# VHH binders against Small ribosomal subunit protein uS2c (rps2), part 9

Target 1, 281 residues: Small ribosomal subunit protein uS2c (rps2), of Bigelowiella natans (Pedinomonas minutissima) (Chlorarachnion sp. (q06j20)
Amino acid sequence: MNFELKNFNTIRINKNQTILIKTTNLENSSKEDTYQFILKMLKAGVHFGHKIKKWNPKMSPFIYQKLQGIHIIDIIQSYTYLKKACKLVYSKSLTDNYNTFLFVGTKKQSPIPNSIFYHASRCNSFYINNKWLSGMLTNWENTTRSINTLKYLKVYQKTNMFSKLSMKTHSIIDKKKNRLEKYFGGIQNMTSLPSTVILVGQHNEITASKECRKLGINNITILDTDCNPEFVDLFIPANDDSSSSLNLILGELQVAINIGRQKFCENLKTWKNSSSILKQI

## First folded at step 19 (VHH)

Design x3 (from w5 with H105G)
Fold by ESMFold2, last read:
Structure x3 (fold): chain B 281 residues (1-281), chain A 121 residues (1-121)
Amino acid sequence: as target 1 above (281 residues)
Amino acid sequence: EVQLVESGGGLVQPGGSLRLSCAASGFTFDDNYMAWYRQAPGKGRELVAAIYNDDSTHYADSVKGRFTISRDNAKNTLYLQMNSLRPEDTAVYYCARDDYEWPRGRYTDHWGQGTLVTVSS
């Protein structure tokens, strides 16, 4: 019925839950929808690059012009690559594996760490937003041991045995737990390697990028005008310094991931021998 | 109108091989997520293999190393090469297509009618 199709298009999106949005007909994207999203990107400052002297010449194909001492990124290319990335993460979300996505961005004194945490948390994905430790992915066995130690200490601190220990022993254990929480808190519930890593701030994350290449893990990277596109499988040329730009781009990836996960969950409910309840992380 | 038509199913002995085909029409084949799913009698439908819009692939753990997904964009055909078949692989196999309509946030999916694969002595 047309009534049901109309109602599906108006279903609200909960910020903490996956919500299904669909249509019963295959429709072409309208020119107006594309224009309106490009206006959103322009208002968010997606197109503002770095000062010209900081540029990497290999980003030349993605630069539209120079304006008042900075490079202006080609917004049409930003749109095109964001579309490809959103379609990819949507399709990779059609699975019961919540370990699929890891968001990485650790550049201090920038909006990157907070934006990474915010968006990864809202699509039930994992993150590293403090510091990338060498071997976090390539030495997964050691990473798993660190995660298990963190989980153990968090439980141990709640026991009566712990409450009876000296003040100095309390401090030593608390310092160990806080260090592990700082570096591993965002991945403490990961049970396997991710299939896709979303990177922001390439210069601060070169070790993570190299680990992905060694392991055959694809990465999606937001590339500003001072970045090297040769180290990346899929990239989005965009401003990585602005909170509004980052939140728009990561927000679209977040929404695509949530829609794919909700669709998978609803498919399981309609198929026999499936759970109707999403697994807690 | 989007159509997906599977073929290549049948009866095969354990250890044997089959090649499933899915002929597609009515859409641009090369930029779409496509996948094979299967459903054994009395069980839920599960993903077998997927090919993504960047041509990367994914396989369920139960079939990894034995099955290969591929596609021929010139023929609009998706394939599943199934080797070293086991009785547990007995199921109806479905070809699926799924497209995310960004930035609108809508999706469309299509399914074939399925082709039966039986692995028994």
Scores: ipSAE 0.665, ipTM 0.873, lowest interface PAE 1.0, mean pLDDT 81
Fold by OpenDDE, last read:
Structure x3 (fold): chain B 281 residues (1-281), chain A 121 residues (1-121)
Amino acid sequence: as target 1 above (281 residues)
Amino acid sequence: EVQLVESGGGLVQPGGSLRLSCAASGFTFDDNYMAWYRQAPGKGRELVAAIYNDDSTHYADSVKGRFTISRDNAKNTLYLQMNSLRPEDTAVYYCARDDYEWPRGRYTDHWGQGTLVTVSS
């Protein structure tokens, strides 16, 4: 699909379709950047929802139109909500370097698990991309035990003692370690509950969402047209089936986290240095 | 032009209360990160409390349970309710805005001139 800016407030999607961009709330100085980014989002397929028949009626406010049997998500709203989410994760990272982010997406045979891993890793965040086990957050004690066991086994396998064990014993230990790594590997260094969960694939991650709600953990969810917006406080209406869409959205969040963390570190250095100078006076 | 003007500082006895205000102009609060910082004599600047664009809040451990950050979007004003004040709370308090300019990938911060809070018997 070729996307072109037809005028200052209209994007042409195809020969017969245009999207009106309401810029009334946009600062003049950033309009061009906004337009360019919206184009980028469109190119990434962020606006493509599911088949019309699969929709959740509660997503109607975020649906722009129907096109060839597919719902088109309002890209302006996608932009707005993504902006809000990026600002939030930036700010969280700015104020607390221990503020942990947990990326969650486990839908099999989808681009979600790989995208989760990729972006979580790039911002040194935690992730669950294999399977959500019930109680991962709500039973943090058990989770911690599992993590500790994993850590222990990893170290143990490097010892001379381990090398002296029978093949059978090795196999048993390896199986256990591998299982733990499969489920907890992405959170093996998580020492406390996450402050923010970024969730992709609502239908597959209902349990995770419920646990977040129960614990009062901030949950940012990408919501497609088949999702329920009432389950989350903050969401991004967007295509969650496309690798390009996911990478764009998660990429922006990841970058925001990193920038916030960098600034946090810079602030600490600056403020500490100032204190030291004052002590010398 | 973005402006932040703090008020409400003063002398208070230990255990007392103060409410700081930060009048903001040049932007709206509805999607902005706002925070209170303080700098005590001979010490570095430190974060006291923050309010995020989702209205959730963050507090330094030293003020948790005693201070409350809030905002009135209609008045474009940030507040810091300080209860159970201690001598160690003595500092110049600053309100600040830190705006992540998405999607530009840059940030802009603004600071007020500060208001002095002195906690002394």
Scores: ipSAE 0.876, ipTM 0.958, lowest interface PAE 0.5, mean pLDDT 91
Fold by OpenDDE, fold request of step 21:
Structure x3 (fold): chain B 281 residues (1-281), chain A 121 residues (1-121)
Amino acid sequence: as target 1 above (281 residues)
Amino acid sequence: EVQLVESGGGLVQPGGSLRLSCAASGFTFDDNYMAWYRQAPGKGRELVAAIYNDDSTHYADSVKGRFTISRDNAKNTLYLQMNSLRPEDTAVYYCARDDYEWPRGRYTDHWGQGTLVTVSS
């Protein structure tokens, strides 16, 4: 079913059906840009929720309508919350270059793991896209140990000592390394707890979410119609099942992070230069 | 026009307290990033404290536990409560807004003129 935004408050479902959408939260100053982006979101399928039967009633405020057995997410709210999220991650990146982002999404047989990897990599962020192991954040010491082991093994395999080992020993080491790489590869360079976690697939990442909460780590989650909004500090109501939707949302977050980091670096350069000039006077 | 006007600076003894205010006009604090920066003599500008659009805060390590950033949206005013002041806190303090113009991918920042804080015995 093709949805088209006719204007700021109208979605065209088909030739004969138009639905009025709530636009009360849209800022007037950039209406055209907002409109264009909402269209982009619609085209990406951001508004498509799950089957009606799978919904969490707590998502009702974010559901616009039922259509052909599927919940339609309020695209305006999606926009609003995405905006907030982008501003937040931008600001976080602006204030600290060491501010670390962890992208989490491990749902198998879904576009989530690949999307997580893709966007996390593009903003030099960390990621978990294979499996969340209990205690990854709450038992950071153990996680660090695992990471260090991985790093050690990677280096060890490149040494002459490794080459002198038996084939059996090689195999054992390789298996261990590969296992660690599988689970910790995306965080192998993470030296501290992340400042912000971006979660996709709430049901699959409930443990991660709980750990974030326990540690007071900011959690941004994409919430589909089957999710629970009460478990998240900041969320984006959106389709989490389509590559196009995920790529749009995670892409925007990734861009915001990069822009913030760039500005941070520029600021540092500028401010340092200013200090040097003053010393010369 | 966006304006930021700092006040509350002055001379204070070590261990003393000051409260800085930043009166904002031309925009609302709603969903905006605000921050305090400072520039000490002969040094570069540095971030002191920030408040994000989710009302969470960030502090430089040097001021953690001593400074508190807050905002009053009704008054459109940003505050910096500075306790246990040290000589090294001597600087011109600036209020700043940084607005990420999503989805345009642009940002706009505004700065106040600054207020001088001198910590000296």
Scores: ipSAE 0.877, ipTM 0.958, lowest interface PAE 0.5, mean pLDDT 91
Fold by ESMFold2, last read:
Order: C-alpha cells, then structure tokens, then sequence
Structure x3 (fold): chain B 281 residues (1-281), chain A 121 residues (1-121)
C-alpha cells in the first residue's frame, strides 16, 4: 500500500491488462519476499473476482479494476490482510489447546469443502465441510451429545452383539452413524468451543457467522467481490471459486498454525530444561 | 534490539490489586502479539493473558474476570491490571513478545526478566 513503485517489472495478466511487479535485483530482502509471494498469489488466481453485475458495492475499496466483465481484486490488499490473518492465527496457536481453530466451508459443487478438509486436517484443527447445522456452536450441549452418539456407534459396530443383529437393524444403525459422521466427523474430537473460526463462502455460512458473533468467537472470512465486508471485521479479500486460490490462502493459515504450535512445544521444553536437575557424578 | 522491562510487582494482601507494567523498546508495538506469563514456585510457566494484533484478548481460566490486559501503543507499554488477588496468584510475572515473520515463516520471541508478585497474610 505504501510501496515505492519504481523498480517494478510488468506482468501481463492477459493480452489487454498488465500489472507492476518489482524489478529483479532489488536490494531489500523484505520487499523481495513480498513480491515473490504476490507473484505466487497472481499465479493462483487470488485476484479474480465475480462478474461485475454480481458484486457487492461495499467491496469497492478492495477492487483494483474491471477486466472482461469481472472485477479484479486488489492483490496488495489481499496480501496485507492475509499477512494480518497469518500473524493472528500464529499467535493464537501458542497453546496446547487444539480446540482453538475450526475451519468452515460447505458450498456444494465448489472446491471449498475439500480444501477445508485438507488444510484443517494438516494442522490438527477441526472442520465442518458438509453442512452447518443451526446451533452447532450456540447449542454446544446438543452438539456434544451428537458427538458422543457418533463415538458410541463407532465402538458399538465393532462388538459381537452388533454382529448378531438383523440386517434391517444393521442398516438402520449404519445409516445413523453415517449421517452423524457426515455432519460431526470433523469435530468429533472437539472438547470445547473454538476461539477462532475460518470461514469460506460467506453466502453459504451466514448461520455460522451469526453464531460466532453471538458467542464472541473471532472469525476470519475469505471475501470475494460478491460478499459483504460489514458482516466481518477480519477478512481476506480473495477469489473463493478456484482451488488454487483457496489452497494458497488456507495453506498459509495452516502453516502459521503449525509453526505456532511447534513454537509452543519448544517453549515448554525450554522452560522444563532450564529447571532440570543436574546429575552429580 | 528488543528490550522488555517489567515493573509494578510487590507484596499485596489477598483481595487487593496491583498493576503491572512492561516497558518495551526496539520494535513496533501496534501489530505485535504481547502477553503476560507467570511462573509460581515449583510450577511451570503458564500464560496469564494475551493481546493480539487485532487488539482482541485472551485470559487463562484461572484469572478471567479478575485480570485485564491492555496496552498503550503511544508509550510502548503493556499493562496487566490484577484485581481480587489470591494467594495462588503468587508468581514471577513475565512480559513476552512474539513476532511471526510472514511469509518467510520465521519467528522470534523476547522475554522480560520478570517481576515478583506475592499475595499473602
């Protein structure tokens, strides 16, 4: 945002549009890292918004230009907000509480559910990627009961008495377990409410957003050009349609979470080792 | 060079109050994670309160409702207001800063030398 524009290379987005990217051989390493990552964001298509007529005018501050009927998101702002979000999740992960993060994204026929599953799984965090059921957080008591039922059925299906049930009863129990796994599998090991929720696909996750507000839970939302930024304080303006864009953004959050958790483990070891008992020989 | 200097510790009666200060230098205070940790005799170090780069806060369950973390970015000073103090709050209190260098993925942390808080009688 306050970058000097001198010493930039031009990168062609398509035949008719170009953007400025830093010139090779810049002296400042921090600026080099910034522009290398911005190039990665551009290659992933983070800047491609929705069709112009589907936009929400409140996203206007985050739009760079129009291109072939589509809004182009300001990539520098995407970078800035992603940086803030990564620093936030890193610092919130300085704990042994793995319940801190919940990833949410359920939009069918999009890369969102699979990307949510992939990245949450890789940072030992929880997810809802099929359907958000009303009250999943605000009615945590009922959610806990559903989780416990799922765990019970998974154990019960391995017992000898289950194997002796009729095929009809077998099928009924299998269907109930599969339904619970579908909705609650991603949170079956949660023991408390999360402090931070990462949302993708605002239009599909309005109920989850409202529950977070009611409970005072921070949410980090990826906002495309058709979204309303007034519903979220912390957001990342970015393309939420493409697998490449989602995986880049969620991947950076995943890495930040893992680094913070690793750092906390190192702190615990340091604190214990500094008070270790010396062997006398 | 990052420097963190705690002050405001001392002896206090149960139910009393103290305000800890942490004077910071050598970094931009506004967008950094800052926290208070404590270590009681014979115990491990534990998080007491944190303030994040979006100014949101977190408190350990044992101090919720009694302690308040805040900062004055103009003075580069972090505060911990401790009310309704209990004997179990007796500990050395440490000011901490941690910075995540994104996108490089490196981190650095700094700790003060600590200030002793004793709650007795």
Amino acid sequence: as target 1 above (281 residues)
Amino acid sequence: EVQLVESGGGLVQPGGSLRLSCAASGFTFDDNYMAWYRQAPGKGRELVAAIYNDDSTHYADSVKGRFTISRDNAKNTLYLQMNSLRPEDTAVYYCARDDYEWPRGRYTDHWGQGTLVTVSS
Scores: ipSAE 0.672, ipTM 0.878, lowest interface PAE 1.1, mean pLDDT 82

Design x3 (from w5 with H105G)
Fold by ESMFold2, look of step 20:
Structure x3 (fold): chain B 281 residues (1-281), chain A 121 residues (1-121)
Amino acid sequence: as target 1 above (281 residues)
Amino acid sequence: EVQLVESGGGLVQPGGSLRLSCAASGFTFDDNYMAWYRQAPGKGRELVAAIYNDDSTHYADSVKGRFTISRDNAKNTLYLQMNSLRPEDTAVYYCARDDYEWPRGRYTDHWGQGTLVTVSS
């Protein structure tokens, strides 16, 4: 019930296509912000889905049309769901200094791993961008042991004792450290289970999704036309193949997290300082 | 115009219960983060409980298991059910709303005037 059907604008996709945008019955400045962001989403290619043959019929409510052999995602719904997701991560990051975010996306030879690393790093969040190992969350004791081993080997490799080891022993230790860094480097400072997981590439990350469900951890997922929306708590119907689309969506989540964290920190300082002054005066 | 009006505070004996209400207007109630905060005399303001736009909740450790946040979207009212009250729960309780104005990337927060809860010692 967010949008009134009385308000529409049009945007041209290409020379043969125009889409109709449903907008809210809000102030003119609100309509301008909505329109400009939807234009940005269209230019980033958020609306380009997968080939028609590869679709999942359960995504039908989120598909606008077919164009040149691919499904076109309903950009209005992409906008609406992104708005909901951004408001949610902002609110979670502003209310609890223990809220941790984990970004997950490991699909090889795609923009996903690099986009995951880039955006998680820029909002004080953790990531898994190489491979999800079964039990990374559900077997947290084993995961913390692996993290501790990684930290130990990193320090050990910088000692003079390590420099005097045989070439064979060097190779064994280097291989073990490189393997641990590959899988656990993005979570080496994560001291507890995450409160929220942001997931890209549902097909590659089914194990991660199942672990979140078992542990009751909320997840936010970018769903392309070949994905199943029934497996997700909150999703954003969007192109997950394009660097431009991924960076736009993950960038908005990154900004929302950062703003909420900043507000939390400002509140804590303000209220703590006020308490200290009152007690001392 | 956003308005938040708390009610339901008062004097209660230890172990007793109170139900705080916050009547809200001027925004989309069920699409927003809302929370209860409290401030005891001579202390800083602290979060008590929060409810998010997906209806999930969060509680401070000091009140977990004793307090319950809820909302009635039809009545635009936020509630805090407080059970097993202790003298250390004595404070002014504030209803708060915080809205992230996406896609502009800004936020707006609003606070009620507060309602006093006193738990006799």
Scores: ipSAE 0.686, ipTM 0.886, lowest interface PAE 0.9, mean pLDDT 82
Fold by ESMFold2, look of step 19:
Structure x3 (fold): chain B 281 residues (1-281), chain A 121 residues (1-121)
Amino acid sequence: as target 1 above (281 residues)
Amino acid sequence: EVQLVESGGGLVQPGGSLRLSCAASGFTFDDNYMAWYRQAPGKGRELVAAIYNDDSTHYADSVKGRFTISRDNAKNTLYLQMNSLRPEDTAVYYCARDDYEWPRGRYTDHWGQGTLVTVSS
């Protein structure tokens, strides 16, 4: 068998620094695809954690070393956990259109809200990127009422009856609609609870995480070195402060979801075509 | 190579039970999506039940509460316990597995040969 990953256990960060990665933690069968993706993760800065003093000791198993006052995340574990997450969201996308994904990340003045919106939109999934309101999932009946009110106001604003109202009443209704759009716009078409939630920024999303746990909803989250892995079902140890790191990780989840949805649609077409051919003759 | 072999099909009376088995080889059983599909005469193939790589399950509405999907990792075998069988459950039942080849961004699926289940008097 050809040797393709010679000296894989050393990866250069910059001119003056290298990281040693044990190759025994890698998936067997194909080393080149694994190596190339790990290099891509390193270039995106997935491995840069928070300052050492901010760390949570429970993240210790996922930290490779300290470098220039920052914890460095074990990139092999990041790869392994991302692989598990991608396989899971792909598989959930294969069965009917029952699998519903909700992306959550609201940390202000960070790349998180924009990255959440971008990737959820590109895999026909739902998102919350402004503010998580307490009870958004656990009080689903109330959330549904807010969604219905938003939909009603959007239609009502286009009626002749609305055109006849005072300017002050127009302003009041506009403000209510804009507030509902801000908080509920990303879930406006969600008719039932999601089956899977993807969270970024654990500290800002503790309420969302607790609601998922109470309801038995799968929770996949990106955990930086200052996070608690005990509060999460499935996690990806990774940098959650960098736009390039977030977009790489959420992008891989987005692609996995899209490939599974595409396969579901292709299977459905194949099944219907095979069943209908004889009846046309 | 991945190989899937179904067994346990046969003739059964309405209200009866059958247990289908799917012996699998050539992959790590607990990291793969696996499912049972069925195809009735003159109809397309439809999903019956699935077990995801986190061991959570999914069932078609027509079989919820009557069928149970499970797997035995030690025996590398997928099961479908079918209870309260009805004539409309008559079909060829197929075992399937699907693996997402991350990071390559493609998938590989495999199908068994099928086993016939007939529900009638």
Scores: ipSAE 0.654, ipTM 0.871, lowest interface PAE 1.0, mean pLDDT 81

Design x5 (from x1 with H58S)
Fold by OpenDDE, look of step 20:
Structure x5 (fold): chain B 281 residues (1-281), chain A 121 residues (1-121)
Amino acid sequence: as target 1 above (281 residues)
Amino acid sequence: EVQLVESGGGLVQPGGSLRLSCAASGFTFDDNYMAWYRQAPGKGRELVAAIYNDDSTSYADSVKGRFTISRDNAKNTLYLQMNSLRPEDTAVYYCARDEYEWPRHRYTDHWGQGTLVTVSS
């Protein structure tokens, strides 16, 4: 697909199709940046939904048109909702002492697990990208026990304490460790419930979503055309099947988190220094 | 020009209540992060309460259950209801706004002049 920005009001997505950009909600000073970013989103394939037959009718407000048997997501809405999400995670990061982030996406044979790992790691956040086990959040006590067991086993392996054990025992321990690492490795340092969950692949992560709701944990979900927008408080309508789309969206979120955390740290330093000066006077 | 003006501070006895207000001008409260901070004598500034873009709230542990942050978008005013005040709550309280400009990845913050709250018998 070829993309062309025309007169800051329209974007051509192919030879025959043009997207009208509604400028009424855009500040004049940022219009160019907005348009450039929208083009970037289009290039990344953010606007590609699923086959028409697979859609959830509740996503109709976020669908722009049908193209060759596929729903096209309204890229302007994608932009708007992504903006909202980025602003929120930034703000949450300003209060990092109170907020942690958990990235969740476990859909196998998809780009989701790798993207989740990549971006969660880049913002020093927690992640679950293998399998969601029922009760991970709602049964936090059990989760904590599993995490502690993992930590314990890792320490013992590192210190060669298992060298004194039989080969059979060693094998059992290794299997247990590997299993725990597989499921809990991304949350091994999580000491409390996350304040915000970023979720990719709603259908695969329905249990996670339900647990978030039950616990009142804020859930930001990337929603494709086959998803249900009623299940989440905040969502980003977007292609969740493309690595390029996911990397763009999750990338923006992780950057916002990092910037917020940086600001938080700067504030703390500034305030600490001020108190020191006052003590000297 | 963005301005934040705090009011409502004063002298109160332990166990008493105060309501702080922050009148904002030059921007709309819609989709903005707002917060109350305080600075006690000889101490550093600290976060007291925050209201996020989605209207969710957070509080410092020291004020949980006693303080409530809220906003009136129609009046462009931020509030801090302070109940069961303690001597350790004595501080200058500041209203703040922090805006994240996306996708430029820039942020700006604004602070009020502060209002003094003294809790003493």
Scores: ipSAE 0.846, ipTM 0.942, lowest interface PAE 0.5, mean pLDDT 90
Fold by ESMFold2, look of step 20:
Structure x5 (fold): chain B 281 residues (1-281), chain A 121 residues (1-121)
Amino acid sequence: as target 1 above (281 residues)
Amino acid sequence: EVQLVESGGGLVQPGGSLRLSCAASGFTFDDNYMAWYRQAPGKGRELVAAIYNDDSTSYADSVKGRFTISRDNAKNTLYLQMNSLRPEDTAVYYCARDEYEWPRHRYTDHWGQGTLVTVSS
């Protein structure tokens, strides 16, 4: 793909596609940065929604046009909401909330579970990418018990006491540990409820969304054209079927979280050094 | 040029109240992170209260229920209402603003000069 920096109201993506981008919602002082990132979003396919007949009409304000049977998401709104989300997760990460962020996405035979695992792992955050069990957050006491059982079994399987058990008992314990690892492995170090949940694939994760709402936990959700924006606190209208789109969006959130955590660590180092008695000697 | 100026510190008896103010200038009030930090003599600086881009707030456990952070967009001012003060709250209190620039992923912070709060009988 060849993109030209000619004007901001019309962008030619390729020989068969031209998208008119309305720039009235952008700050003038950041036009070059904004333009370059919008090109990156377009190349990643962030703007490609689902087929027209699969849409949710409540997404109408976030649809720019129809093109070849597919809804095209308003990329300016995608950019604006991603900016807000990145600023928010950055600011939340300044407080070193190790248990703050939970990434959720379990849709089978899609790039979602792998993208969720990849990005959560790279910003020291938690994830659920296999199956959301009802009550994982709303019944936190039960979830904590399951996490503690998983941790116990992982250590117990290495003991001499375990090595002396029958083959049948070995198999029972191993199966239980593997099931717990499958569902709880991504949250095994989560000591309290998360403050922020990043959610992909609303249709598969409606239970998680409802639990967040009940508990007052903020969620940030990637919403494709077939999703309902009424269920979320902050959303990013974007393509949720494409690996490149997901990795761009989750990658920006990952970097924002990491930058805030790095700033926090640097602040602690600076403040500790300035209070040292040894520096006076 | 961003400037933050704290005021409202002073000497107060245990159980008393103070209201700290942080007058901000050099920018239009925006959705960036703002917070109060404190530093007791010989100790490191610690977060007291924060107000986030979405106006949600958080507090250090040691001050929850006693302190309230707020901001007034019309006056471009950040506040910290400090109630039920304890001798352990004695510190220099700093107003901070952290500006985060996306998509460049750059940050700058701004600090006030600090205002001393002393809680003693």
Scores: ipSAE 0.612, ipTM 0.842, lowest interface PAE 1.1, mean pLDDT 81

